# Miniprotein binders against p81326, part 14

Target 1, 226 residues: p81326
Amino acid sequence: MLHFGGFIMEINHISKILEKEREEYIRNKVEEYLKQGFSKDDAVNKANQSWRTYIGHRIQDVIYNLLKKFLKDSGLKVTTDKALNNRNLPEELDKVKRLIAINYGEYLFLPDADVIVYKVENNDIKIIAIISVKNSFRERRFETTYWKLKLKESPVTSHIKVFLATPDKDNEISYKCPNGKPKKMRIILEYELDGIYFLKEDFEETEKAKHFGKIVEDIIEISKKL

## First folded at step 15 (miniprotein)

Design W59
Fold by OpenDDE base, fold request of step 19:
Formats: structure tokens, C-alpha cells, sequence
Structure W59 (fold): chain B 226 residues (1-226), chain A 83 residues (1-83)
């Protein structure tokens, strides 16, 4: 039984909790954009777009902090792609950065990695998992899949598990075949990724599609095999 | 019911505080984290009182579990402060 099981289950309410901030946020942003000289319609549109970005970051932060806390006792460490975007990295993070880099011939680029889980053993770093956190799938629907496929292409990164965590507020990927109609996104994401973790209760559970509460245990188990 | 809505509101507020406290604790702001968690405890205790008055066993269980978790989080952070 996961320590803090009740608290973990309450992650199901993340969208509802954070959505309460929307009205105030939108109002403030609209005012800001009006002051910048945008029309009312443009200001509203920009504010809505800003909110989507903001709420995405907020969800990511919550997930990051939860994973950091719950993985700590297992000796696992957590970082983010943002933390790696520094010129002066500690040696440990510099190694992490290099170990997740994808080769494009003349260039190395990092995958989108909202959360990176790794372990340090005998001064060696092993990357365990990358977690992409998505609030909605309106844009860049298969971006996480792309990164998973790219990571598979190298023996250096092929072992890295790629997970998606989402509240899936709009039920875009919660079910495979609702009303007998295949949901392309769910099917592809589940097929290509190592797992999908839902921040909600109402979804079709499979071997790869699980409640977020299982992610800690799954990561720990994977870490033991590396 | 109105009472159930009130319980839900209290729970949502408490959960938010718990997330904020977690962030603070991860940054090393343990004292402020504890303050937020203590506030969460107060909200949850109020929710528990209402749930008991309603006789809603499911809500009682849910709130009690959260209270347990919050109190445990407080103790964990206190241990870090003593380190």
C-alpha cells in the first residue's frame, strides 16, 4: 500500500482545483494585453492561450513534487528538462542531460521531459524514466510518442521508459473504443509508450493504462531491473 | 446537498494546501510547509465534523485518510527540521 495513499488518490481533483484560478487569471491577463494595445477579442484569445500554458505548468509542478517525494525513499532522484537548460550544471545533472540526449547527426537535442527519474549507483547515473505531463491533447498529440521512438533508436537511451501522465479532462484518450469507435490517439499512445497514467478515475484500465497512483511502484520496479 | 458541497470545498482547499506544502518542503521551506499543512488539518477537521453529522461513511473515510496523510507529512517535515 503506497504511503500516503489518500493523498495520491486526491490527484484526481487536480483539474478542478486548478481551474478555480482560471477566472481571475483570465481577467488579469486580458487587462494586461489590453494595456499592451491588443483588441478585446485578441486579448481574450491570448489570455486563454496563456491559461492553457499556465495550467499545464501547474499540473507538471504538482506531478514533479509528488514524484520527487514518493521516490526519494527508494533512492531515486527526479529532475526536469527545465533544470537541465542551464550552462552551468552540477556534474550529476550534466551527466543526466547527456544520457537523455537524442542524436540528430550534427546535433544533440533533448526530448521533451517534464520529469526525469534517475538513480545514482557507484557514481554512475542510470536514467529510469521520462514522464510527459499533458493537460490536453489539442496540440502536439503525438509528441511524446515521437520522443519515445527516438529514444528507442539508440542503445544509450533505448532502456528509458517513457510515460504519459494526464487528467484527460476532455476524455480524449480515456477509452479505446467508446461507442464502438476507436480512439486513434489512445490506441497509438498506449501502443507506443511504456505507460499512460491517468489523474482521474473514469478511464479504461489496461496493462499500460493505469491510475497515476501506480506510477511510483512501477518506476521503483523498473529501477530494480536496471 | 449543501453540506456535501461544503465538504468538497473544504477538501479541495486542503488538497491545494498539501500540494503547496509539498512544494515548499521540497525547496527546504519547512516552516512554511508546516503552516500550510496545519491549515489543511483545520479544514479537514471541519470537513470531518460535517461528514459525521451527515452520517456519510464514505466521506468520513476519505477525510480521515487525508487527515492521516497530512499529519504524517507534518511529522516527516518536523523530523527534517530537527536534522
Amino acid sequence: as target 1 above (226 residues)
Amino acid sequence: SEEEKKIEELLLKAIKLMWEALELAEKGDYEEAIKKLEEAVKLLEEALKIAKELGNEELIKRVEELLKDVKEMIEEIKEKLEE
Scores: ipSAE 0.649, ipTM 0.857, lowest interface PAE 0.8, mean pLDDT 92
Fold by ESMFold2, fold request of step 19:
Structure W59 (fold): chain B 226 residues (1-226), chain A 83 residues (1-83)
Amino acid sequence: as target 1 above (226 residues)
Amino acid sequence: SEEEKKIEELLLKAIKLMWEALELAEKGDYEEAIKKLEEAVKLLEEALKIAKELGNEELIKRVEELLKDVKEMIEEIKEKLEE
């Protein structure tokens, strides 16, 4: 069994590190919207919405780059659904796109996956896992479970592991039974997904709910079985 | 303590620089990435000095591991730059 520590485990501080950017970000965005002619109240509302989008992208970028760094020595490759939506795909990425696409009769769609891990062996591509990154659970709480269920329906994609990575700053899924009552969202997400990886220190750890730093060894172990 | 708070501030700054360096390297901005990592080394060396003066073995181990990681990242990026 391999254990990883050090730099990757420091992602547990991501909310604290990124929150330091909020005040300046909001101030700059409010000024930008005021210059465009919005009222003060509208500018503040738009700035707060912009912050939520920005921080989500920042977290995704950190996760992507960490996975790319720590999986490369194991021969595992990392891409994103954004990259797969580009117009002119290299042959390798075009194959990844075709192998993860979900068929809806006449239509083909990519699952919502922020990060995709795959390997290349003997000119063949095998998709190992997708990681959905969620900063909060305000909307589309079970989107990731839907994609897991869809991937599970086809023998071509049923082996693909579906993980959720989240700071869960508001403790919406950090504990299974706070105060003795089952937390529906945590219970369902943990049941349906192959794993939940928290980007913070304080949460109820289980076989499926782990610190993000464990994701590298988990993916490597899964890839050896394929 | 106050010293432990200072170490944490130095570590958080260094970690952010390390994440930024990975993003820069992904874009091919290797020289800028190395500059970020060299700044992170300075912050981590300061943190290590304070941790050693405190005798906090847990913090010493954490900072030493981060220093190892940053130095490896610098070497990897320098190799790409000289390819």
Scores: ipSAE 0.803, ipTM 0.920, lowest interface PAE 0.7, mean pLDDT 90
Fold by OpenDDE base, look of step 15:
Structure W59 (fold): chain B 226 residues (1-226), chain A 83 residues (1-83)
Amino acid sequence: as target 1 above (226 residues)
Amino acid sequence: SEEEKKIEELLLKAIKLMWEALELAEKGDYEEAIKKLEEAVKLLEEALKIAKELGNEELIKRVEELLKDVKEMIEEIKEKLEE
């Protein structure tokens, strides 16, 4: 039984917990935007957009903190793309940044990497996994897949596992063929990515589609093979 | 039932506090993290009491597991404070 296994399983309630804050958040934001001179309709729309961004960050933060805690005893380190956006980086993070960079000829760009798991051995850094956290798939449905494919193109990054973590509140990718109709997004994401981890119980489990509670074990196992 | 709803409410509050405590601990605010976890313990103990009164074995098990985790988290953070 995973250390803190009960706590990890409670991730299933993340959407419900955060949704309780929505009404107050929206009300406060609407008031803020009205004070800025926006119309009521514009204020409401902006507040809703702000909420989507906010809830996405909150989910990401929870996942980050959980992974950081649960991977620590295994000697694995966790960072984020946000932490890498600084001009003055510690040497370790600067190396991490360079090791996940994608080559576009004259330019290097970072993939979307909400959470980055790496290990340090003998002063060498090995990137183990990138976890993309998505609350909804309304925008940029295959962005994570794009980054996975780009990472595969270089021997420097081809070993990096790319995972998707999502509560999938709207059941966009929870099932492959609901009612006998294939869900294109689920099928493609599952095929292209190294794994999908659900922050919920109601989903079709496969070899690659698992409950979030399995991600720690999976990452540790991968780390041992690198 | 009303009691089950109360248990769920208590659990959700406790879980939220645990997440917040985890964030605080990662930032080095161990004292505040412990306070949140202690509050979570209180909520979970109340939930456990209700679950036992209902005789719901599944809920009892769930709450007991969380209580174990929270208490362990507190001890881990306390150890860091002594470091």
Scores: ipSAE 0.688, ipTM 0.870, lowest interface PAE 0.7, mean pLDDT 93
Fold by OpenDDE base, fold request of step 19:
Structure W59 (fold): chain B 226 residues (1-226), chain A 83 residues (1-83)
Amino acid sequence: as target 1 above (226 residues)
Amino acid sequence: SEEEKKIEELLLKAIKLMWEALELAEKGDYEEAIKKLEEAVKLLEEALKIAKELGNEELIKRVEELLKDVKEMIEEIKEKLEE
């Protein structure tokens, strides 16, 4: 049983906990946009868009902090793409940045990497996993899949596991064939990615689709094979 | 039941505080993290009391597990403060 196993399981309530802030957040943002001269309808729309961005970041932050804590005892380290967007990086993070870069001929670009898990052994950096955090699948549905496929094209990055973590509030990918109808997004994401981790209880579990509580163990196991 | 709803509310508040404390601890704000966790303990203790009064073994177990986790987190942070 993972240390702090109960706490990890409570991640199921992340959406409910954060949603409690929505009403106040929207009210404040609407007021702000009205003061800026927007119409009521525009202010509401902008506030809702702002909320989606905000809640996405909040979920990402929670996941980041949890992973950082629970992977620490195993000697694994965690960073983010945001932390790598600096001109003056420590040597360790500069190495991490280079080891996740994707080659586009004349240019190197970084994949979207909300969370990056790596280890340091004998001053060598080994990238273990990239975790994409998505609250909803309204936009950029297969972006994570694209990055996985791109990482797979290089022997430098092909070993990097790519995971998706999501509460999937709208049940877009929770089930493969609800009511006998295939959910293309679930099927494709599960096929192309190394795993999908749900921040909820109500989903179809498979070898690749698991509860978020399993992600720590899975990452540790992967790290031992590298 | 109303009591079960209250327990759930207390749990959700406690969990939020634990997440906040975790963030604070990662930033090195250990004292403030401990304050958040101590508040979480109070909420969970109240939840446990209600759960015991209801005789709901599942909720009791859930709350006890969280209490264990929170207390352990406090101990870990205290050790860092002494470092």
Scores: ipSAE 0.651, ipTM 0.858, lowest interface PAE 0.8, mean pLDDT 92
Fold by ESMFold2, look of step 15:
Parts: sequence; structure tokens; C-alpha cells
Structure W59 (fold): chain B 226 residues (1-226), chain A 83 residues (1-83)
Amino acid sequence: as target 1 above (226 residues)
Amino acid sequence: SEEEKKIEELLLKAIKLMWEALELAEKGDYEEAIKKLEEAVKLLEEALKIAKELGNEELIKRVEELLKDVKEMIEEIKEKLEE
């Protein structure tokens, strides 16, 4: 049974909660950019871009804190790609970084892995899953699928589950065939990824497309197989 | 209804406070986290009162589950503060 199961399911309302901040945020940012000398049109565009960055970070932070809280009692640890990009990493996190890095000849890059779930057994680290958090699919629509395919190329990383978490406020991937028309993005993402976890109520639920609250059970069950 | 809109407003405020408390606790700000959670308790207790007056069993159950969760979070953070 899920600890704090009611609380984690309330993340389905994250867009409503954060949207209450939007109007004030945009007004303040427009004033700030106008004071810096930008035109009205440029200030509005910059304010909207600032909001998209802000809301994306807020959603990532909420997901990180929820997963860290709900997975702790199962012996699972959680970190972020931001934490892994620090110059001076603790040994544990340095190992996590090296276990998910992808080789491009002489270069190593981290996949799109906003949140990383792993476990530690006798000072050995097993990466369980990475979760990419996307607020919208305006650009880089299939970025997460690219990283899944790259991780599958090596037996060292092929076990790593790649999940997408999204409020999908604009309904870009919420349904396979809205109005009877296939949505290529939803179909491809669901096919290629290990799961899509929606931060809202209204979407077409499938074996791979679930409410975000189910992610804890899924991760725990996966971790038992590793 | 108007009362159901009030319950949703109270719930959304409480949920936001619970998220903020998790962030504060992660940073070691336990006293501030508890303050946020105690505010969330008050909002949830108000929401529960309204839900009971409406007789809406689904809202009552939802609010009671959240109230249980927030009180448990308070106790967990208090234990860390006292360590």
C-alpha cells in the first residue's frame, strides 16, 4: 500500500495550483523587462519564456521531493541531473553520473534525466529509472525517446527505465485518437518509452500511460527485479 | 456549488503548503516546514467542516486522507528536529 497515497495523487492538480501564480508572475516580469528597456512585445515574449522556465523548474522540484519522500522507506534514492553536473561530486553521485553517461567518442553526456532513481547495495549502485519532466512539447518533441534508445544500446544501461512525467496542459499527448485522428506524438512516446505519467486527471489511461501517483508502486516493483 | 469551490480552494492551498514543507525539510528548515504544515492542517480542517455540511462523502474522504498525511508529515519532521 502507498504511504501518503492521497497526497501524491493531488499532484494531478499541479497545473491549477501553479496557474494561480501565472498572471501576477507575468505582470511583474513584463514590468521588469520594460524597465530594462525592452519593447512591450519583447517584454511580453520574454515574460512568457520566463514563466515556462519557472513552471518547469517548479514541477521538477515537486516531483523530485515527492519521489524522494515516497521512495525513501523502500531503500531507493533520488537525485537530479542538476546535482550530477556539480564539479565536486560525492563518490556516490559520481558513480551515478558515470553509470548513466553515454559515450560519443571522446565525450560523455548525460541523457535527459531530470530525476534519477537508484539504489545502493554494498556500495554498488543500480540505476532504476530516469524521469524526464516535460511541461509542453513545443520543441524537442521526442528528446526523451532518443535517450531511451541510446540507453538500450549498452547492456550496462539497457535495464534503465525511461519515464516521461507531464501535466500535458495543452492535451498534446493525452489521447491516442482525439476526434478520431491518431496523435503521432502520443503513439510514438508510448511505444518507445517505458511509461508516461500524467500530472492531471483527464487523459487516456493505458498499460504505459498512468496517473503520476502510480509511479511509486511501479518503481518499487521494478527495483525488486534488479 | 459555491461550497465545493471553497473546498477546492482550501485543498489547493493546503497541497501547495505541503509541497513547500517538503522542500523546506529537504533544506533542513524543519521549523518553517512545520509552520507550513500546521497552516495546511487549519485549511484542511476548514475544508472538512464544509464537506461534512454538504454531506459529500467523496470530498470528506479526500480531505480526511490529506489531513492524515499532513499530520504524519508533522510528526516525522518533529522527530528530525528533536534529533
Scores: ipSAE 0.708, ipTM 0.887, lowest interface PAE 1.1, mean pLDDT 88
Fold by ESMFold2, look of step 16:
Parts: structure tokens; sequence; C-alpha cells
Structure W59 (fold): chain B 226 residues (1-226), chain A 83 residues (1-83)
């Protein structure tokens, strides 16, 4: 059995920690855009949009580094879609990229896989899981399920687990039936995906909907079956 | 209370430093990562002192576990630096 420290569980505070950066970030960005000649209204709007992009990337980076740390001793490797889009890709990562690509006739496209977990055994690469990181469900809320369905269509990729990681600070998918009404987004995401991992304390836990700290144990167990 | 707010501030800052240290270590910036972790230790030791004065056993356990984690991270990164 693997022992994990309390450090990974502290990701439940990620929204609180990152929110402390917001005020200064917005102030600095507004000043930057004003110097570029934007009106005050446009600068504020652009700064808020910049913040949403920034915080999404910050959450993804924290998740990537935590997974890399806690999966390393189990022989599991972690990469990102950003790394796979680099020029002059190392051979190992080129193989990872090709193993997750979706075939559309003569075209190959990568699913939106923010973080990818794989292993190397006997000179072969096996993709274990992809983790989609979403800070908010205002747009593209079912994109992750589309990629899961596409991966399931081929015997080459059907084994790949597709997980969603989210702070869900606005409680858009935290509960199945808030106020007695089924929440379509939560129900569909939980049904179609292999797991949803929350970066907060308060949500409806199920077999597929768990605290993020459980993802390491889950990935390791899955890797043993492959 | 004011003491509980202070502990929270120290913990959140320490956790952020620990995340930053992982990012720095990923880039090979081991010396800077260790500096961040050493600062996290100081913050956590301050938080532990306040938690003990409050007699809050759950906070004490949480902070002690984080201190153990940070110290392990420091040793791990120091070993990489010696390589």
Amino acid sequence: as target 1 above (226 residues)
Amino acid sequence: SEEEKKIEELLLKAIKLMWEALELAEKGDYEEAIKKLEEAVKLLEEALKIAKELGNEELIKRVEELLKDVKEMIEEIKEKLEE
C-alpha cells in the first residue's frame, strides 16, 4: 500500500489560495492593457478574461506537478498536451502523442488531454489515463465526454481512462439532485467519464466522484490491470 | 478567531510555496526549490506553535503532517542536487 502525505489533500484549498492572487493580477493586467491603448472598459474586460485563462493554467500546473511527484515511485510517467505540442518532440513523447491521437480519415487529432499518465514496459508505451482539468463549466462542458466516446471506439484506445478534475467552485456539478432536481451536467459527466475528482471539500461523493487525493491510488490500481 | 485566521494564512502560504517548489524542481531549479521549502517550514513551524497554544488537536495533526511532507521534499531535492 502506498503512503501519501497530507500535502496532496491540500489541493482542496486551491480555489482559496488562487483567489488571493486575483485582485493584484487584475490590477496589473488592467494597467498593462491601458498602456497598450485600450479603453478602461476594454482593459477591465480583457483582464478578467486573462484571469480566467491564467487560473485554469495554474490549476493544471499544480495537478501536473502533484501527479508527477506521487506517481513517480510507481513507475508511472506524466506529460501534458502542452509538452506534446513542442517542436522536436523526443521519441518517447512522440509515441505517447501517436497513441492518444484520434483518427478522422487522413487526419489525426489529439483529444483535449490536459494531463496524460502513461507507463513504459518492455520498450512499449501504455497510456493509462488522461485528465481534463476544468475550472468552470460555462463553456465546452461536455467536450471531455466526447473525447471519452471517441477513445472507446477503437480497441487501440478503448482502455484509456478519462478523468475530470475540477474545483467546481460554483457548484455546477457538485451534486446530482440539488434542490430535488437532477443536474443534467453532473449526471451525464459521471455516467460517461471514468471518474470525476473534486479539488474541494464539499460535494456529493460517489464511486466515480471523489476527492482529488484518491486519483493517485486509482491510477496506480488501473495501471496494474494493464 | 484572530489566531485561527493567522494559522489559515500561514498554511495557505506554505502550501503555495510547496507547489512552487515542485514546479521549480521540475525545471531543475533545485536550489530555489529548497529555498521555497525552507520558507514553508518556517511558516508551518509558526502555525504549529499557534495551533498548540490553541490546543486544537486537528490543526496540530494537519500541520505536523505537512511539516513531515516538506522535510521529505527537501531531502529528496537535496539528493537530486548531489547527483
Scores: ipSAE 0.799, ipTM 0.922, lowest interface PAE 0.8, mean pLDDT 89

Design W59
Fold by ESMFold2, fold request of step 19:
Parts: structure tokens; sequence; C-alpha cells
Structure W59 (fold): chain B 226 residues (1-226), chain A 83 residues (1-83)
């Protein structure tokens, strides 16, 4: 039986839940920057920038913990790019890191892979999917698309599904043709990525653009083919 | 709709506690995670009572499913604590 419960679906309220933290967070950060010697105007600007980074990490942490919870009974494991960037990794994670690293001559870099889903089968590690978590598309709008294209270039990584998870509270990619005008970001992201998972109720659903709550079923189905 | 507003406040707080409990469990802080989840149960039970007084079947089902989820989470974390 495939019972996931309503808890995962409640992520659709994540922006509202986390926004309640903003006022206190900004007040505390302004105080910290003032003590460091910044002017009031600079401290406020830095605090707002810090909030944007903080909220992105908070959303990523919620996604990581939900996926870890809901995928564990299917034999699927979950890690993060931050965990993979530690020195002297456990053997299992070192293998995961090597399986997703992209070669740029004498340099190796991990793709934009905030959350990584993999399985261990027959003494082998198979990467199932990577999930990029984006709170906004102001900067690095197509970074996830770039990494999907790079992963497609190698037979070792071409099977890896690349998903985008986003609350998209400002509707930057929620609709394909708002007011009759094609939205380039939505069209390209949906075309190039294997899926877009929204952390909210209102968006244009397609076969690739879904509520985040569907990601568990999708990942499990994909894993059965690998 | 003051009752519906209160139900929403209780649900959002309970959901946040459930996310915090998962984060605590990931760090190995199992007793604190259970404490957060037990607080979430109390909030959800209060929300369920109000939803039943309103006769709102959609809210009742949503809260009952969350209660089922949080109780399962408590059991899972208790197993880890006993290991």
Amino acid sequence: as target 1 above (226 residues)
Amino acid sequence: SEEEKKIEELLLKAIKLMWEALELAEKGDYEEAIKKLEEAVKLLEEALKIAKELGNEELIKRVEELLKDVKEMIEEIKEKLEE
C-alpha cells in the first residue's frame, strides 16, 4: 500500500509558515551588522540579503528531511551537496560524489544538486535524481538547466533525473503563457528539466509541472527502472 | 470564520513543529523531536475539536490525516531512541 499521508502536501504552506520568522530574523541580523561597524543602511541591506539566503536553506532542509522520511521504506537514500563537500567522506558518500561530479579538464565540480537521491544495489550505487531548490529566479535563472545538459553529455550520468523544487511565490514560472505571453523561464525550464515541483497550490499543472507531494511517487517509479 | 482562522493558526504551528522534529531527529536529538511532536499532537487535537464543531468535513479529514502522520513519526523516533 502506498500511503504517504497529508503531511508532505502541507509543504504548500512553506512560504507562509517561514515568512513569520522574517521580522525577528532581520531585526537580529541588523543588530549583528551594526555591531560589526556597518552603517544602518548597509546593515539593513545586508540583513535582507542574508534573509534571502537563509530562507532558501530552510526550504532545502525541509525538502531534504521530507524526502529522507518518505523514501526510506523504498530502499532509497538521500544526501545533500553540502554533505558531499566535506573532506574525508564516508566510503558510500564518496562514491555518490564521484558519480555526479563533472569534469572540466583539471577541475572537478559538483552540479547544482541541493538534494541527491540514490540507491545501493548489488554492491553498486545508482544515482536516481538530483533536486535543485530555488526560492527565486533573480540570479542564476537557468543554472539547473545548465547542469542537466552537462549531465546528459556523459553516458555515466545521462540517466540522472534533474528536478526543480520551488515555492515560486512571485509567479515567475507558475504559468506558461500569462496574459497570452509565453514565459521564457517556465517554457525552457519545463522543456529541459525532468520535472518542476511547486511548493504551493496555484500554478499551471502539466505532466512535468506538479505539486511537490507527487515527487515521492515519481522518484520511486523511476528507481524501479534502474 | 474566527474559528477557521484559529484552526489555520493551529495547523500551521503544528506543521512547523513536525518539520522541526524531523530536523532534530536528523541531528540525533530524539527526545526533543518527540517533545515537538507531542506539542503538535495537542495543537492538532484542538484543531480537530473546532473543525468538528464547525462540521467542516474537509478540515476534519485534513487534521485527522496529520494526526495519523504525527503519531507515526512519534513511533518511528521512539524506536530510534530505544536503540
Scores: ipSAE 0.798, ipTM 0.922, lowest interface PAE 0.8, mean pLDDT 89
Fold by OpenDDE base, fold request of step 19:
Structure W59 (fold): chain B 226 residues (1-226), chain A 83 residues (1-83)
Amino acid sequence: as target 1 above (226 residues)
Amino acid sequence: SEEEKKIEELLLKAIKLMWEALELAEKGDYEEAIKKLEEAVKLLEEALKIAKELGNEELIKRVEELLKDVKEMIEEIKEKLEE
């Protein structure tokens, strides 16, 4: 049993916990946008959009902190794409940034990497996994898949595992074929990605689709092979 | 039941505090992290009391596991404060 196994399992409630803040958040944002001169309708729409961004970041932060904590004893380190978005990076993070970069000929771009797991051995950095955190799949449904495929194209990055972590609140990818109808997104994401980790209990489990509680062990196992 | 709803409310509050404490600890704000965790302990102890009164073994087990985790987190952070 993972140390703090009870705590990690409680991540299933992340959507419910964060949703409690929505009403107050929306109210405050609407007021803010009204003061900026937006119409009521525009203010509401902007507030809702802001909430989606906010809640996404909150979920990402929770996942980041959990992974950082649970992977620490294994000597694994965790960072984020946001932390890498700096001109003056420590040497270690600069190396991490370079090791996840995707080549587009004249340009290098970073994949969407909400959480980056890496290890340092003898001053060498090895990227282990990238975790994309998605609260909903309303937009950019296959963006994570795109990044996985791009990472596979280079021998520098081909070993990097790409995982998706999601509460899947709207049950868009929780099941492959609910009511006999294939869920295209679930099937494609599961096929292309190295794993999907659900922040909930009600989902179709497969070899690649697991509860978030398994991600720590999986990452540790991968790290031992790298 | 109303009592089960109360337990769930307490659990959700405690979990939130634990997440916040974890973030604070990662930022080096150990004192505030401990305060949040101590509050979480209080909430969980209340939840445990209600769960025991209800005789709900599943909830009891769940709360006890969380209590164990929270207390262990507090100890870990306290050790860091002493370093």
Scores: ipSAE 0.651, ipTM 0.858, lowest interface PAE 0.8, mean pLDDT 92

Design W66
Fold by OpenDDE base, look of step 16:
Structure W66 (fold): chain B 226 residues (1-226), chain A 83 residues (1-83)
Amino acid sequence: as target 1 above (226 residues)
Amino acid sequence: SEEEKKIEELLLKAIKLMFEALELAEKGDYEEAIKKLEEAVKLLEEALKIAKELGNEELIKRVEQLLKDVKEMIEEIKEKLEE
């Protein structure tokens, strides 16, 4: 049983906790946009868009902090793509950045990597996993799958596990065949990715679709094989 | 029941504080993290009292587990402050 196992399970409530802030957030943003000269309708639309971005970042931060804490004792390190977006990186992070880069011929680009888990052994960096955090699937539904497939194309990156973490508030991928109808997105994501981790209890569990509470153990196990 | 709603409210507030404290601790703001966790303990103790009064064993176990976790987190952070 993971140390602080009860606390990890309470991640199921993160969406509800954050949603309590929505009304105040929207009100303040609408006021801000009105002062900027936007119409009421435009201000409301912009505020709602801002909220979606905001809540996504907040969930990502929570996941990052949890992984950083719970993987620390195993000797594993955690960073983010945001931390890698710097011209002057420490040597360790510069190596991490290079080891997740995807080759497009004349150019190298980074995959979307909300959270990156790696280890340092004898001054060598080994990338273990990339975790993509999605609050909703309204946009870029298969972007994580694209990056997984691209990473598989190179022997440098083919070993990197790609996971999706989501509360799936709208039940877009929680079940494979609700009412006998296949959910295309769930089936494809589960097939192409190394795992999906849910920040909720009401989902169809499979070998690859698990509760978020299992992600730490899974990552540690993977790290031992690399 | 009203009591169950109160317990849920207290739990959600405590959990929020725990996540905030985690973020602070990871940034090295240990003193502020401890303050939030101490507040969370107070909320959870209140929730536990109500849960015991209701005789809800499931809620009692859940709150007791969280209390254990929060207290362990506080001790871990205190150890870091002493280093």
Scores: ipSAE 0.744, ipTM 0.890, lowest interface PAE 0.7, mean pLDDT 93
Fold by ESMFold2, look of step 16:
Structure W66 (fold): chain B 226 residues (1-226), chain A 83 residues (1-83)
Amino acid sequence: as target 1 above (226 residues)
Amino acid sequence: SEEEKKIEELLLKAIKLMFEALELAEKGDYEEAIKKLEEAVKLLEEALKIAKELGNEELIKRVEQLLKDVKEMIEEIKEKLEE
């Protein structure tokens, strides 16, 4: 999508921007793992896995900041799983955490909620959406769908939209039926989640599978219905 | 063309600086964020000059939009700095 648009549309370039860091990152990580006593082969494998995690966190940070910036004027607030896991939570964030946590007896688990969008009305907090940011689908492919199903089980959380945001650079979920054969992962994710938002232009667009540039409008529309 | 490749390189570098500035501003490092955005302005002004020499109206509009976005970010961060 090399055409004029707002800054949020430039998210398409995030993977290319971050690739400039790859070689230095991997070199530094291999050195760290060698110092920890890993073999050269293991250090390289761990460094590549570390890079995939790192780039995912970097993409998450960008998404968080873009949503915070562009949802601000609509009275919507944004936080992260990292912020909610701090031991010293402000009262507002403590309420956000309680409103998305799932109670398993003596344990509270947060869903796969890298980025959380909420609003505050009359000192009451309403969770609008959670966004799971996935750079790749090599592991934990359907964890997000599990959390959506758990949220649907309670009328208190059933309204919460669960979105997936991904560059999907390896085309793991970009098309429903590549070569005429159903891609199970794409079909299940699209069916179970409230939306998939791609950080690239080359994907099969549907009612639920859209370019990331649509996410702000979609969240605002959802918030008006709550 | 080589000129269009140069514009794309300048745009990518400017966009990277904009993302870095956004992260810095969220951490409260407002002066460094502004410095990153001022560097992005210089890159976008260079890209705009090349786009105008090419007469490519689509690229001109894209670069102007990015410059508008950077200016908005600068003003927002300046407001926070003065608080």
Scores: ipSAE 0.219, ipTM 0.627, lowest interface PAE 4.7, mean pLDDT 85

Design X44
Fold by ESMFold2, look of step 16:
Structure X44 (fold): chain B 226 residues (1-226), chain A 101 residues (1-101)
Amino acid sequence: as target 1 above (226 residues)
Amino acid sequence: GPEEILEEAEKLMEEAYKLIREARELLEKGDPESLEKALKLLEKAIELLRKAIEKIQKALDQGVPEELRKKLERAFILAEWLLMFAEWLLEYIKERLERQK
């Protein structure tokens, strides 16, 4: 009999495999920055920043390609923040960009969105979900929550689901009350967001906090209601 | 019949899963010879998964009872998830080998 969880759970190894490179990556980057003339302290700081950018992009790319592959047969399209920042934007993506923009009086800004899921029906575009991808929560802890709240303020964007996808490598949000004390980040993120999807085995599952393998069916079900 | 095709596809998927786990163990060793072996195992695993997916799709195209259709669709999804991981791991090991040169 097939291992229902085992096949899907292999995706959890991606972040674990990449994390094993961390110390070698940082050592090599420090040497690189020292050769460029940076002080030791500056080189270390820049190397750590470089690592966080590198691993974040690697995980985001996996999530983008996975969603693009699995959502295609359901008539759902997937794009990224990088694609929306392209100078020569196709008309379809220009409409996607406009549909997620936030109004600040005389200014219009895009929310910080890593991956965007939408559908096209009769030249009409409906934004289904925005997925934020975080490897750790050292910085920008509640940025995703802020954007959800801003999207809720307008009737044209209030339907957009906002998800967080994370390996949570440092176990910062995996459990609600790990030592009998509420973990503020987990409690607030779960309360405000539409879902948290973990790329790991060891976390407290709830109605909103699930393994990443559930995200495809959840997005498809939401799209049927919109 | 379609039920036998499902069993054949599931055997291919289990074989691929075993090869993928072996490739991950070889990656942990990290030496060039182990990485080269892992690459060969992953190429074989990917071939098995693509064959399983093809068999499942052909069975679905034949028209099957709803109960069997659901089993075939579930197997298809599981094979696609494992294939995605195998392809990622293959590319990662190729990158690792290139860095060691």
Scores: ipSAE 0.757, ipTM 0.889, lowest interface PAE 0.8, mean pLDDT 89
Fold by OpenDDE base, look of step 15:
Structure X44 (fold): chain B 226 residues (1-226), chain A 101 residues (1-101)
Amino acid sequence: as target 1 above (226 residues)
Amino acid sequence: GPEEILEEAEKLMEEAYKLIREARELLEKGDPESLEKALKLLEKAIELLRKAIEKIQKALDQGVPEELRKKLERAFILAEWLLMFAEWLLEYIKERLERQK
């Protein structure tokens, strides 16, 4: 009996594989910043920040491509906030952009939406889910929660599910109460978001906290109810 | 019958999984020879997985009892996930080899 866990678990290695590039990347960036005239300390700090951005994008790209492939057969489409940041959008993407926009009075702004899942039915677009991809939670710990709450404020966007996908490399949100101490971030994120999906094995599973392998099924199920 | 097809598909998946694991281990060594060997293993794994998926799909198309259908669908999903990983790893190694050149 093929253990569902074994094959899907290979995805957990993606983050680990990518992280092996860190030392070389940092070394090269430090050298670059030193040549630009930065101090050693500044160069190291800048290199580390650059790495965080770089690795974040790479993981995001992997997740985007995975979702795109798996959801295609179900007739679901995916895009990104980056793809929506264009002056000349196709009609379909322009509609998607408008349907996820958050009202700030005189201005409409897009939430951080690493992946946007939607369906097209009879030329009508329905936004199904937004997936935020986080490699680490050192910065902007509750940003995804903020956007979820903002989306709830409008009847236009209140139905949109917001998910977090993370390898949680530093075990910041893997457990609710490790050693009897509540992890505030895990508790709040799980409470406010519609789901957390882990690209790792070692985490506390709950109704909302699942392995990333379940995200496709969950999205498809949600799509059927909309 | 469909049950035999499932068993065959599962065997293919298991073999592919072994190859993927070996490829991952070779990637950790990081030398060009190991990386080239890893590519060959992944290509074989991808072929096996595609064959497994085809077998599963064929079985599903024949009409099967609900219990067997659920097993086949599960196997299908697992095979697709493993295929996606193998393809990703293949591309990653190719990119790495190109950068070393």
Scores: ipSAE 0.555, ipTM 0.796, lowest interface PAE 1.1, mean pLDDT 91

